# Miniprotein binders against a7ua95r516to809: the designs that were tried, part 49

Target 1, 294 residues: a7ua95r516to809
Amino acid sequence: ASLSLLSISDLVPDLQFIFFWMSNAIEILYFIQQKSPAYMQTIELMDDKAGSKESLLSATISANEEAMTILEEVIMYTFQQCVYYITKTLYVVLPGLLDCNPFGTEPSSEQCRRAAGVCVCAVCVMPEAVRRVVSVFQTTSDLLQQYQVHSEIQSQMFAYLFFFTNVSLFNQLIDKGPARGWFQRSRVLQIQASVKILLDWAKGAGHNHLAQKFFAKFCSTVTILASPPQQLSQMSWKALCAEHPSLKPVQLHRILTQYQLMAELGPLPIWQPSSEDEAYIYRTVDLLESFENH

## First folded at step 16 (miniprotein)

Design jk13
Fold by ESMFold2, look of step 17:
Structure jk13 (fold): chain B 294 residues (1-294), chain A 86 residues (1-86)
Amino acid sequence: as target 1 above (294 residues)
Amino acid sequence: SDEAERMALDARRMIEEAQRLAEQGNHEEAIRLLLEAVEIAARSGDPYLLVKVAITAIVLALQTGDEDVIRRAEEVLRRAKELLYS
């Protein structure tokens, strides 16, 4: 397999290989953890003919610790390799979410005519850009289930993938949004609809709590930008901070500045930072998120 | 028993030799030795020797690019797990 193609389907053989060995390492680790106390007890009950029972217990404890350490290292290494391949694919497909129009895609006119006689379809169609992202998550989920990877490891993997998705989308929106017109209200509503599809997938896949936790920053951003001007202009800076705690002061300030420009609410700042936040609204080092921060 | 202690010593030596062979690049001989070691480790009664065989097979499979070595590592792992879980 080659990263030059960056399609999840092209990486499946490499992922299958890594998941196979990772899942076996996990299986053995949890087996040892479960069975170690009982094994130590069998040593305690052994005939101590030469007074070597305590030496055997000590050696067994050491062997157990060594085995667990090596297995944890193998699991971490293989986990990181999976994440590396999967996030390379995500990185390529995620920007499309910011450009797609889930409302502008029309079903086949023939199929729509048969169902309703007129194209009066009241449902959002999953655009190709959203489908590509969902495909990465779904393929990952399918592989984890196929290889019976322990649920704790599955949760950790999706926690990281959602974290990565949030950082990637947020950074691109903040960094490239003015030049790309992504702060226009019609575009924000399209982005909101596309993200809703991802959140619905995560809920159906049993990862709702992880998605809610790790998408919070991007979702807060989109929620603010999608708000009607009459509603948002009535909210104070302090109220917005309380409603959106995932946003740093510099991030909230940038979002509100863009909102005011696009909503044509005049040049005078509507939202005044609190005195405690005023020192932080220009810290450009804190504007973009790091893919490596905890 | 004394036989079990002898088997444990033999299995440990074979596993360590397989690890040295793998580091020298002799992956074919390493995996051959692991396949023999798995049965001796089982007779020792020490489950951590079976675990050590399994771990060594996993590491070797992840290191090697040789498809035959990988296939045989899968066989060693399957057998080690069968004996370990029994």
Scores: ipSAE 0.782, ipTM 0.944, lowest interface PAE 0.5, mean pLDDT 86
Fold by OpenDDE base, look of step 16:
Structure jk13 (fold): chain B 294 residues (1-294), chain A 86 residues (1-86)
Amino acid sequence: as target 1 above (294 residues)
Amino acid sequence: SDEAERMALDARRMIEEAQRLAEQGNHEEAIRLLLEAVEIAARSGDPYLLVKVAITAIVLALQTGDEDVIRRAEEVLRRAKELLYS
């Protein structure tokens, strides 16, 4: 099947398999951590049959350490597999978010219409492109809850998924935005509204802090691009750096340069980088975000 | 008891052999040994042997592409958990 047809629903069976084993590995790990001290104490209280106690204790400690190591490896492996499948699905649906017009009368997808009337839930009123992205996250959340995955692992997974989403959206916007017209104010406002819907979902799902943290760069970019020329032209380079600390100097410079071109503004001396930042604005290697730095 | 110690030794050997078989790609024989080992481990009274069985079942399930082996690994895991929480 072409990657373009891959939905999160198609991956649910594979994800269920991985989550099942991951959850059980976590459960067994916690069992060991909770029971080992009491078990070792029981060995310590046994009658010392001629040095057998110390040997048994040592063997038990070693076996416990080995077991924990293997379980941690299994948890890490299964975590990576989940992330791999989920990010593949995100890769397919994320471009649609940038092209989405949330203000348009796109016909509400027939799917929610089928059952018992127009569902007015927050997800059903979402634009299709946003709903597809949210569906990936919601399915992930539902699976994590279904298998009672530890909250720390859930947080780590959403942190990575939000990171991936931010990097993907940011890089696409910076690289393709000018050519696709995504830097046009009307299109930026659409993107801003779409991202707000996603952030509102994340807030409702209990991931507000993670979403705010990991979407900061993309949100800053969209905020700058959504700003009226009259307002943005009054902000100095230093003020913009301070207001948008998530953006590297090269990124901010690129955004402002493209904004200037789009808004047909002449050169603005107020946006001139500081002498300290001047060397950094030419670091084109730092322009796009890396997926490796998480 | 001497019988419990013997069962513990037998279970340990069976688990180790199952691990070797799994590493060799003989997943079917590995899971067969684990199904036997879980019951022997239970009779030994050593919870760490049950943990080792459970871990081996998890690892085997993730390594195999055989649906029947996976199903039997789930059974081993379920049984080990039942015995651990009894």
Scores: ipSAE 0.778, ipTM 0.939, lowest interface PAE 0.5, mean pLDDT 91

Design jk27
Fold by ESMFold2, look of step 17:
Structure jk27 (fold): chain B 294 residues (1-294), chain A 86 residues (1-86)
Amino acid sequence: as target 1 above (294 residues)
Amino acid sequence: SDEAEEMAIDARQMIEEAQRLAEQGNHEEAIELLLESVEIAARSGDPYLLVKVAIYAIILALQTGDEDVIRRAEEVLRRAKELMYS
């Protein structure tokens, strides 16, 4: 049993309402954009007998700009409301990814256990914590498709949800990882496996490019932490920065400090920041990410 | 034509009054007036009057908590879209 006061399923009616009106606003916006040039050309081809063509063109341009401005504001508002409801649920379930053991014996349901061999779907084999996160993404995807939301807006929605997920997981790992033991090798490997399941969902759902882009910081962190000590110790600071451009110097420095401690590689720093980065490795204001960077 | 210009004037006045009613919180009266304006806006020949009717129906549906207003906003939107895309 997971400790959650609210599931995504409880929010579906509110999301259905917002998606319905948002999708209609988007449809009208794209219709106007597509048809407006033809209408203005019709005015331009009119005979200018009364000298009113210039005034009509000016008024039509103004009406077009007003309509597009209002529709863009409506779409932005409804998009933000959807994101608010979805991320409220996602915020509650994401920390569980850092604590779960995807290698353990923890069937998702009694029905799956009784139907062994028949229920070999991804949902039935997922740890509960991963299943909860996937359920938020899958429900969102299903609703966007149900209401035929324009594909560009669907992509923007998942770009933000993946951005939010990345920030939430990264900040939790950096901030609470030492106290929670999340930098221990066995734990890092469990986190890596859990994230792999989530990335596989994103790929199967057609969002691989977005996931690769917006999970980059957290994935880079886990990749570094999962690296064998002999391999990582041979990499220079500059090489690590080049392989992991999503990580700020203060972030990379903190990750490597925790890695060296947990791998018991001694107290002397192995990785020496470049002269360009030396001023930045202690900028604690840059350590955690803002949810407002997107 | 002169008939289309008269309809454009009428539709614009109805839409402006609906906006004032909505700003006052009179959502039922606002959506009823928008519903009446749909056919007049369509016959005006000005496509942006129909667009404006649709936009304000969407805004009202999102602002109101009244299920009857929402139902009527759906009807306004459906009719406006049908006439826009024809």
Scores: ipSAE 0.758, ipTM 0.932, lowest interface PAE 0.6, mean pLDDT 85
Fold by OpenDDE base, look of step 16:
Structure jk27 (fold): chain B 294 residues (1-294), chain A 86 residues (1-86)
Amino acid sequence: as target 1 above (294 residues)
Amino acid sequence: SDEAEEMAIDARQMIEEAQRLAEQGNHEEAIELLLESVEIAARSGDPYLLVKVAIYAIILALQTGDEDVIRRAEEVLRRAKELMYS
């Protein structure tokens, strides 16, 4: 199947399979953690038949450690597989978010219209491109809840997915944005509105802190690009660095340079990097975000 | 009891053999041996043997492409869990 046709719904069976085994591995790990102290205490209370007790206790400790280690590996493996499938679907749908016009009368997808009542839920009123992204996250949330996955694992999953989404959107915006016209103020405002819908969903889903943390770089970029020229031209390099600490100097410099070109602004001395940052603005290797840093 | 100790030895040997079979790609034989080992592990009174059976059932299910092996692994897991919480 063309990657372009892959939906999260197509991966639900595979995800259900992985989540089932992951959830059971977590449950067994929890069982060991809860039962091991009591079992060891039972061994300690046994009649000492000629040093057999110490040997049995040592063997039990070793068996516990082995079992925990293997379970942690299984949990990590299944977690990585889930992330792989989910990020594959995100990879397909995320570009649509940058091209989305949330202010356009795009006909609400017929799918929610088939229920006799216009569903006015927050998801049904979303632009299709935003809805597709939200659907990936919502499906993930629903599966995590269905299999009663521990809250820490859920938080780690969403942290990674938000990280991946931020890196993907940021890199696409920086690399392709000028050529695609995404740096045009009207397009930036569309992107900003689309991202706000996603962030509002994340807030409603209980992931507000994670979303704010991991989308900071993309949000900062969009905020700068959405700023009126009259306002942004009054901000110094140092002020912009302070307001947008998630951006590296090379990234901020690139954004400002492209903004300047798009807005037909002449060179602005106020946006000149500090002497301290001047060496860093030429680090083109640091311009795009890496997926490996998480 | 001497019987429980014998059951523990038998269960360990069965689990170890199931692991070897799985490593060789004999997933069907491995899961059958695990299924047999569940009841023996329970009779040993060692909760870690039941845990070990459950772990290897999970591993086999994740490694195999065989739907029948997966189904049997689910049964092993189910039975192991029932006995773990008994």
Scores: ipSAE 0.778, ipTM 0.939, lowest interface PAE 0.5, mean pLDDT 90

Design jk5
Fold by OpenDDE base, look of step 16:
Structure jk5 (fold): chain B 294 residues (1-294), chain A 86 residues (1-86)
Amino acid sequence: as target 1 above (294 residues)
Amino acid sequence: SDEAERMAIDARRMIEEAQRLAEQGNHEEAIRLLLESVEIAARSGDPYLLVKVAITAIVLALQTGDEDVIRRAEEVLRRAKELLYS
């Protein structure tokens, strides 16, 4: 099947399989952690038949450690598989977010219209491109809840997915943005509105802190690009660095350079990097974000 | 009891053999042994044997592409959990 046709719905059966086993592994791990101390205490209270007690205790400790190790490996493996499938679907739908016009009368997808009542839920009023992204996250959330996955694992899952989304969107915007016209103010405002809808969803889903943390770089980029020339031209390099600490000097410099070109601004001495940052603005290896840093 | 100890030894052997069979790719025979081992493990009174059965079922389900083996692994897991919480 063409990657372009892959929806999160197509992966639900595979995800359900993985989440089922992951959840059960977590449950068994929790059972061991909760019951092992009492069980060991029971062994310790047994009548000592000629040193058999110490041997039994040692064997029980070893068996417990082995069991925990295997369960942790299973949890890690299943977690990685979930992330793989979910990020594959995100990879397909995320580019649409940058091209989305949330202000346009794009006909609301007929799917929610088929229910006799216009569903006015926040998801149904979303632009299609935004809804597709949100659907990936919502499906993930629903599955995590369905299988009662531990809250820490849920948080780690969303942290990674938001990280991946930020890296993907940031890299696409920096690399392709100028050529695609995404640095044009009108397009930036569309992107900003689309991202706000996503962030609002994340807030409603209880992931506000994670979303704010992991989308910081992309949001900072969009905020700078959305700024009026009159306002941004009054901000020094140092002020911009301080206001947008998530951006590396090379990234900020690239954004400002492209902004200058787009806005037909001449060279602005106020945006000159500090002597401290001057060496870093040429580190093109640091321009794009890596997926490996998480 | 001497019977419980014998059951524990038998269950352990069966689980270990199921693990070896699974590693060899003989998932069908592995799951059959696991199904038999659940009840023996329960009779031993050792909860860690039931845990070992459950873990082995989880691992086997993730290693196999056979839908019937997966279904049986789910049953092993379900039964092991029922006995663990009894």
Scores: ipSAE 0.779, ipTM 0.939, lowest interface PAE 0.5, mean pLDDT 91
Fold by ESMFold2, look of step 16:
Structure jk5 (fold): chain B 294 residues (1-294), chain A 86 residues (1-86)
Amino acid sequence: as target 1 above (294 residues)
Amino acid sequence: SDEAERMAIDARRMIEEAQRLAEQGNHEEAIRLLLESVEIAARSGDPYLLVKVAITAIVLALQTGDEDVIRRAEEVLRRAKELLYS
């Protein structure tokens, strides 16, 4: 029962229930926000015989504030419940992105790398690990559209899901990458291809802005690691910091160290950290990202 | 009108009693009373009573495990929205 609840398809009935009630709470909240000024104005314009107008207006203001407060609490609660279920599924499927081979055992093609989640050649099929992650995002998107959830809430949900995805992938790559062999050249190129498929899904789904913002740290990491030595060795520490502002000094330093080991390069003079960054390179608390930053 | 004011008093009393019943765990009695209150709230002319009905239905549906209560909460919400948006 517990393990089956980690599959997105098994959670659809629970998510449908929560989205139905959340979407209705959002709809009513936006309705009263839109209509409240006009309704208050009609009360202010009515005749004040027997002095009841001020009492009615005061009671109406109080009712509006109470309704807004309760609806906001309901929306926040239901949003958190949706995120809880969805991220439990993501947590299980995301590590597979770092281990999968999107090229398969046969030669890959440009069509497979450009496909919007669909391979068009017989020998380059989207890896199951990537499909599982895409399925979580696609199912979430389909449910949000099915229940007509307000576009701002849809954006907030995908902002959080992409943030969660970024933190999970980045932390695992940095923390477990040496032991798992994920910094090896062939592995990095496979990871880059897998991430490209996911980013193409996000672009096709209308979430390109959010994906660019919230995947920045992981994408920067993979971009650096995938760069050819001839190109990367021409970039100084300062230039790399400027090109990858999402990476903290300790994070960039760790990535370049792993790059040097993988490429069997000695220390490069142009990769020497600035004196300003030297104090931050050894701050272990800054190496991994927190899931609490949302 | 005097009829609308009477409806408002009655609807508010019924909705608040439904909320108390729901807090006590009496979900079936809460939804029964809430169903009765919808049309009375509409006749009051106070849109915030319909909003209160809708909110009460949403909260009840989210806290109950009874599928029959949930189904009736969906009907209450549908009707309250129909009357509210008209």
Scores: ipSAE 0.790, ipTM 0.950, lowest interface PAE 0.5, mean pLDDT 85

